# VHH binders against Integrator complex subunit 15 (IntS15): the designs that were tried, part 18

Target 1, 373 residues: Integrator complex subunit 15 (IntS15), of Drosophila melanogaster (Fruit fly) (q9vpf9)
Amino acid sequence: MSMSIDSNKLLLRKGDMKLDNYPTCAVEALTRLETLIASRNKQNMVMQIISEFIFLERTPKDGDVRKSQALPISQMNLFQEFQLIIALIEYFSRPGRDATRNAIFLSLFGSHLTPQRSKLLSRLISTAVSGSVAPLLSSAGTWMQQVGCKTPLSLEVAQNIVSDFISYSRKTPEQLKQLPMVGPHFAANFMVAVADLYLNEQRSPTLNPPPDALLDTITEWMMENPTLCQASQQPLVLPAGAIAMPFTTPLAGLLRWVVLAPLVSNRSAYSNLHLSLLRALQQLVSSGESTALPSQDLMQIVKSLQSYCARLAESKTDPQADAAYQKCMERFAQAVQIALSSNCITNQIQLLCLLESLPPHKLMKIVIEAHKK
Short names: E, the ipSAE of ESMFold2; O, the ipSAE of OpenDDE; V2, 0.75 times the mean of E and O plus 0.25 times the DockQ between their complexes.

## First folded at step 4 (VHH)

Design m16 (framework vhh_nb_b201; at its last look DockQ between E and O 0.01; V2 from the best seeds 0.00; counts 0 for: pae O 8.1 > 2, placed apart)
Fold by ESMFold2-Fast, scan of step 4:
Structure m16 (fold): chain B 373 residues (1-373), chain A 123 residues (1-123)
Amino acid sequence: as target 1 above (373 residues)
Amino acid sequence: QVQLQESGGGLVQAGGSLRLSCAASGFTFSTYAMGWYRQAPGKEREFVATIDSGGSTYYADSVKGRFTISRDNAKNTVYLQMNSLKPEDTAVYYCAKTSYDFWSGFSPEYDYWGQGTQVTVSS
């Protein structure tokens, strides 16, 4: 078929769309996107349909003064926003091809969101968690991986989940206990995001205290669902020709979090999380998972410890700070031993050299010497 | 407005290492994804590595395990540590401010390309 004839048919279909009876026009738009989404050359049409018929957005006038601030402005009232959330939950719950569903979710909520779409996305995901809407959570997990689990977008989603379900809880919330089974991909990517959220020095000190309920929730997830960390069990489904971002193992970020925790906290919840991570790592290594813990992630932990030690060298010796460092190194040495025993670590010589640059620790020295060749 | 300045290239023997730097100005560096691309003589520009605002990294299969991308937001600088270099890594290396879309992944903003830095790996 001629691309000219196809383009004319699609243009005619778009011209027939009506902004009547919201949210019906949004549902109709989503259905029409199913035929357009597989064609990269139709992306501008897809984005215009989404803006106009789903989010009811209007582009500001394009004068020079407004050109640098040309964000679409949503015309939706609060009731229409609620109607859209319900419509999206119903749409993503329908049977269909996973690749198409994921592509539509990525087109709705891409890597550059208006404030209105960002607010809606947060409410949509929280509603899906509350309702255990597995297909939508699967698409949300794919979205987090594609836009990056440590980006401001993913960190905002993680923060909203913590705020909605965890911040005022004294124990693991019931809604979250089932999340690894309902939405494993979302649960895995949430763990990547939340580990980074609490390590971001720009928001808080290196380890701003997370709620105990958060640490308990992640510990339970890791103990009961070790497959959450397996790339082979978290397939990314996108249309043919789309660029897939690689799966980021939660182990690396969570390990960095618990290794650095003694620098700011002695809570037992961190020790419980650490033990669950060592068990998960050992199981992955024993099963032959070559991607259990990449060398670059271990090197990032070394750099964090080097920065801490450099800061201490500028100050007088503090016995409490040295005790904290020793505890960090004890946890780190245990993880490094398991990772190196896999024989799947790339740049092992460089990693060992970096580890040797850290102030001496008895267990770490034993680990380093055992793996020199 | 946006300015990117690459440095650190040179001639190195196979198995050697180089560290490339890219100094950025004219935009809020900490909020953007930054990437490295390379172009060998007679070939089109290819993706090497990217690092997003949160520090998450993505690498081309040909460089995974050998190259490490990192950033220093205080210095508005992105780095590419290249280890275990091969003759096939010979190219002009370009730093780019990137924009993501799911069909293209991390795409460079072509209007903001610098002069690049030459890396030559001898056998």
Scores: ipSAE 0.037, ipTM 0.457, lowest interface PAE 5.3, mean pLDDT 80
Fold by ESMFold2, look of step 5:
Structure m16 (fold): chain B 373 residues (1-373), chain A 123 residues (1-123)
Amino acid sequence: as target 1 above (373 residues)
Amino acid sequence: QVQLQESGGGLVQAGGSLRLSCAASGFTFSTYAMGWYRQAPGKEREFVATIDSGGSTYYADSVKGRFTISRDNAKNTVYLQMNSLKPEDTAVYYCAKTSYDFWSGFSPEYDYWGQGTQVTVSS
């Protein structure tokens, strides 16, 4: 529908750079973007340079009136995609300002990516994990916070890391094991994303546990890095005038894993993860922050437990006699007690009322009564 | 397919209050930011307010302190409580599934809009 805009892009391409010098033209484009981004008033030019010279996209031809939607057309082959990934790794590895790297990353990978750019982003991040490329992973962590850790873009990145390093590997690679030390903000945001993918009835009709190797990896991360869940609380380094999005911790999602796990798994790693989460909750600093455990996430846990108890009632099984339910409630009560004592929950009264709707559990009843007054 | 339906608009005197609702379907509502936008006749559509999946809110300067955005994830509904209304608030109000854009802040995804609800504030 915007055929005249396509003609304007052709004129800009003729005046800007040589496409036949790939990937050198992409590297030159990155350098040019640094000056354009600093002014903050050149969005259209920045987007055109990124599309044409970095991702090698073109607009549909002016005379193609049969198409109702004019989408950019990628002309990048697989070798050029590899060349771009290497060029980006090298670019982000150079010494430089965090604000500049973050601004470039956010301009390359905004909230509205084509499927091709989204796949390239996932390959780039997996390559950066393999290479332990800390500056790039720091920018990727900032990116996940800015677009949201549970959005489809972030979940695609998380799914690809699980595929690349967990599902198709005999042993978890050392580079993934060291991710909290190399890129703690990215590791924390990755945990938010993968926690949403598993043991989550909002995402799947069944409670699907994470792969054993992923569970073991995250449990080890939490045990060895006790402040990891707080990594996003440091202020973002963004250029002047940029809007910083609120951070999310992985605490609520991982709590859902350990509370619901007895319904589907006997893996002892969940007990170790549970202890690490209790320690993280005790350490949590709540000053200046709204909450580390949003009530909405905790209410989701209650709904899954209610569904399980409804199935027990249909089979005439008493929840008090069900070992799995009792273990779930013990873990949940311990976490809720600590979180309330650490001032980590908002909408406390609504949550406590909802917790009363569950079949009674001795410790949970004590916790509810202690905090309803 | 994403479906958004706004309601609750109407005619109100300056200084009055109005509450808008937006029912959403066709996506996992609880995992996305939702926003309100408005368009007065002859003007471009402008951002009003956003609430993220965790309940954190962001407002345009022109409505801070007067408008409150909220959500009910159980009902897949986002609300805009509008208090101390001014004639300048007269517009068609739209809800949208939103995302953060580094250059322009919160913007609707893929131009998915509801049909809008008219708010008219008489002086």
Scores: ipSAE 0.251, ipTM 0.611, lowest interface PAE 3.2, mean pLDDT 83
Fold by OpenDDE, look of step 5:
Structure m16 (fold): chain B 373 residues (1-373), chain A 123 residues (1-123)
Amino acid sequence: as target 1 above (373 residues)
Amino acid sequence: QVQLQESGGGLVQAGGSLRLSCAASGFTFSTYAMGWYRQAPGKEREFVATIDSGGSTYYADSVKGRFTISRDNAKNTVYLQMNSLKPEDTAVYYCAKTSYDFWSGFSPEYDYWGQGTQVTVSS
């Protein structure tokens, strides 16, 4: 009577995990999560294991778990944080199922992150970029799409990357330059986030251009790989039953950059980026993909231009004689022409009406007239 | 050689109307945007109105609803109809040609100006 000790039951008892050896307990926890993550009914257990054995978070014993909206406080020291980062990099570099890896990553760094977890996430991703850790970056790309590329959390990650690789470096590291090759999905989603950070009047009343090194990097990425923006459209590998969030392309944000750039900068990099964007748009059209440019994003550009023209009016300046405005409109019209011809813009009529509200530009007028039919 | 010749200025009473004309020569008129500027004594030259090669118009806020810019490509002439004139409209009015040609390339600057025509609005 060979007692087939159901080996599966033993692995699930929280009681067998010893906190005494960090980060070994964290690695063990991650391994255990592989079996638990596939079950929706065990999500609470997964979260508890993560909190206790990976992030070393202690819930204050005293209060009604329901009432204490207090975010668990991690007892991790800086050294343990470093150990965890290394452990996670090693773990995600191991052979395994992409769906499982992505699920674990999402479980670790879900939508409700503590400040400590958020900081750790940023460090983890920066380390992954530095080390060209492709599997981890793939999971990070998936994560960014699931939580949203323009959410505060995604923007924080993007800002930290910019800080680590652009702001503190005299020269853009080779590892960042290679990011599109190592992690194309993450790179594309990263571009969405960084595009949202700069030359965006919704974020700042002033149009703040990106750092020169960042602009050069993004421009280089786009020039070298015109299909990079399509990497955001890759199907997500998620566990069965999981809902994939819609993708966001970097095209609209980057278009905003190039269109509004003449108002703040004369750098040639923007012209190169613009050309690359036009090429990317043309390629998307050829692939039959219909959702390249949300109308809302384009309307935002129009609003910015309206504001600029209002200022010109205040200064009694003719928009027809303003070189910056004309250059903005030229770039904008070229992109809109391609997008409209390919039916890539939602709510086209509204956009056209809004474009008509701007001071006249010859090319834009031609584009509008060609499509108001 | 590009030439711009303004006409139609003069003395008018407040509330009156004038029509300025600018005859253009020396370039392909139909492919360029044209504009009107004015300069009052002791003031800087200010924008009044512009019309592009396609006939789209834009006006300064100070003249919106009162002034109308138009063009006749067959006559190579741009017009400024000024209604409901005010003493504040007293100035020398200048016709301007843009450096932008639809077929030859993009330059958004005005490159030629007329000699101007005096408009005086009496109270």
Scores: ipSAE 0.013, ipTM 0.222, lowest interface PAE 8.1, mean pLDDT 87
ESMFold2 (binder alone), look of step 5: mean pLDDT 82; pTM 0.828

Design m17 (framework vhh_nb_b201)
Fold by ESMFold2-Fast, scan of step 4:
Structure m17 (fold): chain B 373 residues (1-373), chain A 123 residues (1-123)
Amino acid sequence: as target 1 above (373 residues)
Amino acid sequence: QVQLQESGGGLVQAGGSLRLSCAASGFTFSTYAMGWYRQAPGKEREFVATIDSGGSTYYADSVKGRFTISRDNAKNTVYLQMNSLKPEDTAVYYCAKGYYDFLSGYSPEFDYWGQGTQVTVSS
């Protein structure tokens, strides 16, 4: 029946929606979007329907031009926000039509998020994690990939998961143990995001380790689910004509964690995570994944080690006598050896030159020499 | 009618720099995300960089720190500044237009490409 409605009738029916029937108008809007979302010339209508009938947003009408970044003002109260979360969970739990639901999710929570939509997205995803709502988590995983897993939007989602489930936990939260099985694409993209937040000099001049419960959670996930690092296991389901943003895996970011961890932490979980990453790398190599480790990510690890060695030089400490540096280089050499032997690194010559600039390490020297032949 | 015209390609030595330009017409340029893709001989087309209507950028890991994407809405042009070029950067570079109007809150997806411009990096 909805296929029989022309554009003029859809516009008239839009005008019949009432605020006093919320969340019914939001549910009706979601259903109408299923027909409209595939049409490129209807995108303005799609966005207006989302703004007006799902998020109850209003544009300020007084023409304030005085350097205000005036975003649309939402009229939703806290009860209506709760009603919307329930409606969205019910909507995204319905079977089938993954490409359409992903398109709708991306339209609701795309790159141009208002602060209120961002808060609702975080609450929605946390609720979906708690309720194991697999279809919604699949759409959220696709959303993270499309907006970019290391962008402020994805990082905010990741930080909210850490806040809601991890920050006050002493061990791996029960709600998160099943996440790799329920929503593997979301779990993988969450790991890409959180790996960027910790043990990363681009984020902080000090290497801040992740919370213990987060490290334990990710270590358990990787030990039990090594396929989380395989992009081929998580194809994006997008509407016809859409272009997928590049897949990224948590491999490079987690490798940075295990390589740099000896500089700030003695936790045994890093050793288990390191072994899991070596297994994952070998599996990616065996499956023909020629881009398993981007050279730029490996070069960033080298730069962090160079900074550390510069500090050792200031303290007149020999890097070859520094236990932490030796452990970093041993783990790094093992991973680089596997990647290089299988042509999984782009710009190999530049990487080898940078590795040579580091203070000598016995295993790394062997790896470098073997691959210069 | 959407039209995208790339320019600025050429031959450059390794370690050199090159700036690509893409002149756009047939749509409201300022409201759409723009991007760059490349295709090396015998390989599939790969993503390089995007810039949204608000100026936020995202880069492929292989080019991050070396390439910079920017836009000039007054000239309807998107740019790709390529520094520290490597032989592996040799490819035909394509300008791409986002699938949806980005002000609408939809994630940038790309469905239109220009004719491409050849970049060759010698050692």
Scores: ipSAE 0.000, ipTM 0.178, lowest interface PAE 17.3, mean pLDDT 79

Design m18 (framework vhh_nb_b201)
Fold by ESMFold2-Fast, scan of step 4:
Structure m18 (fold): chain B 373 residues (1-373), chain A 123 residues (1-123)
Amino acid sequence: as target 1 above (373 residues)
Amino acid sequence: QVQLQESGGGLVQAGGSLRLSCAASGRTFSTYAMGWYRQAPGKEREFVATIDSGGSTYYADSVKGRFTISRDNAKNTVYLQMNSLKPEDTAVYYCAATYYDFWTGYSTEYDYWGQGTQVTVSS
């Protein structure tokens, strides 16, 4: 409930901008945000400028009873939406202070988006992927880290990239093959998002199964760029009041997806992805990288398998379900063996106890016994 | 969609206690894993505690033995009981919620965040 202390100066600065000269007013607004974004008590002014001059949103008026309970509605026509995408690409392509640009990107496309802003974000990112706009993809990658890679917004972005570049393509487009080089942080966070998107297939009744081309693309990325699997948090300069989200590594996200994949699919593309992840994990462990697969992420996989087994115990015990579980445990045991061989896993005793609580599996028993202290 | 609202923050002397509450609005609260995070001025966000839909808890080493997380599914509320408070516990405390089912698992990432509540511990 903090009002801007300097309301009169805010009104005077807004008076300098003209809505009848779009997209010029959006470009001018972006430039003014560079100064305002650093101030803790000016967040309301930042949000108002974004809504009014960039997205041309009409906020419900106190006297408009029908619209007082509705989200702000964009007044942009399709041509203005196109003009905004071009203006944002040009803005985020400028050389300069990345931390400020990343803070502005987060303010434009934070965790509380209207449907219109969400659609524009997806179009903006797809255009940036198509055009290999590295600075914008860098800001988008940071944005995904800030809002969380597994949030509905990040999943929508991931789904749109799959739809735009993979679903209708017989071969992986060159832009996607180069994405790990052009925008490594975005590519890493996209892999986390897409793994969660397809792991959650049943939550999205309109979501089709992941294309083999998607699994093949990620497999190629991991084989050629194994450092993507350990993407670390970037130091962040945030708008006043913003909080950084916890970060899941691509290796952890992808491993969880391939370990649980046998429960819904027997496609060979998953086996190929699994092998590429084991290879990447082994290389990282051999180099002394202790943060590649944290114990918390392994414990998350245990909890998913426990939940699955509990559901099976309450209902029909299908022989096919047991075979699926055995395949899940085989993939998981292989990854656990490599991770534990690093001697860098924190809370190893707790992890081993959780693993022992799972229904018996031959390879997992061998792994557990080999690492008991 | 879930909205989270924290309460119970304030000023307390070292060695004192506070209980934070986080009220959740929306359907299916019982399916969410709930967590507490904190951010001190000039520092990064820090994990404090989590409780899953089954009641399993995990704590940061800095708060183990002093803080207790609990939930009341009938009231759609998660609590953080903070005992033996230290000046270094001074921070804005944030409530977070992650949807969990068989497919999602429990994540280090959270779908929903509260606005935060200030805790200040004087020496």
Scores: ipSAE 0.000, ipTM 0.201, lowest interface PAE 16.0, mean pLDDT 76

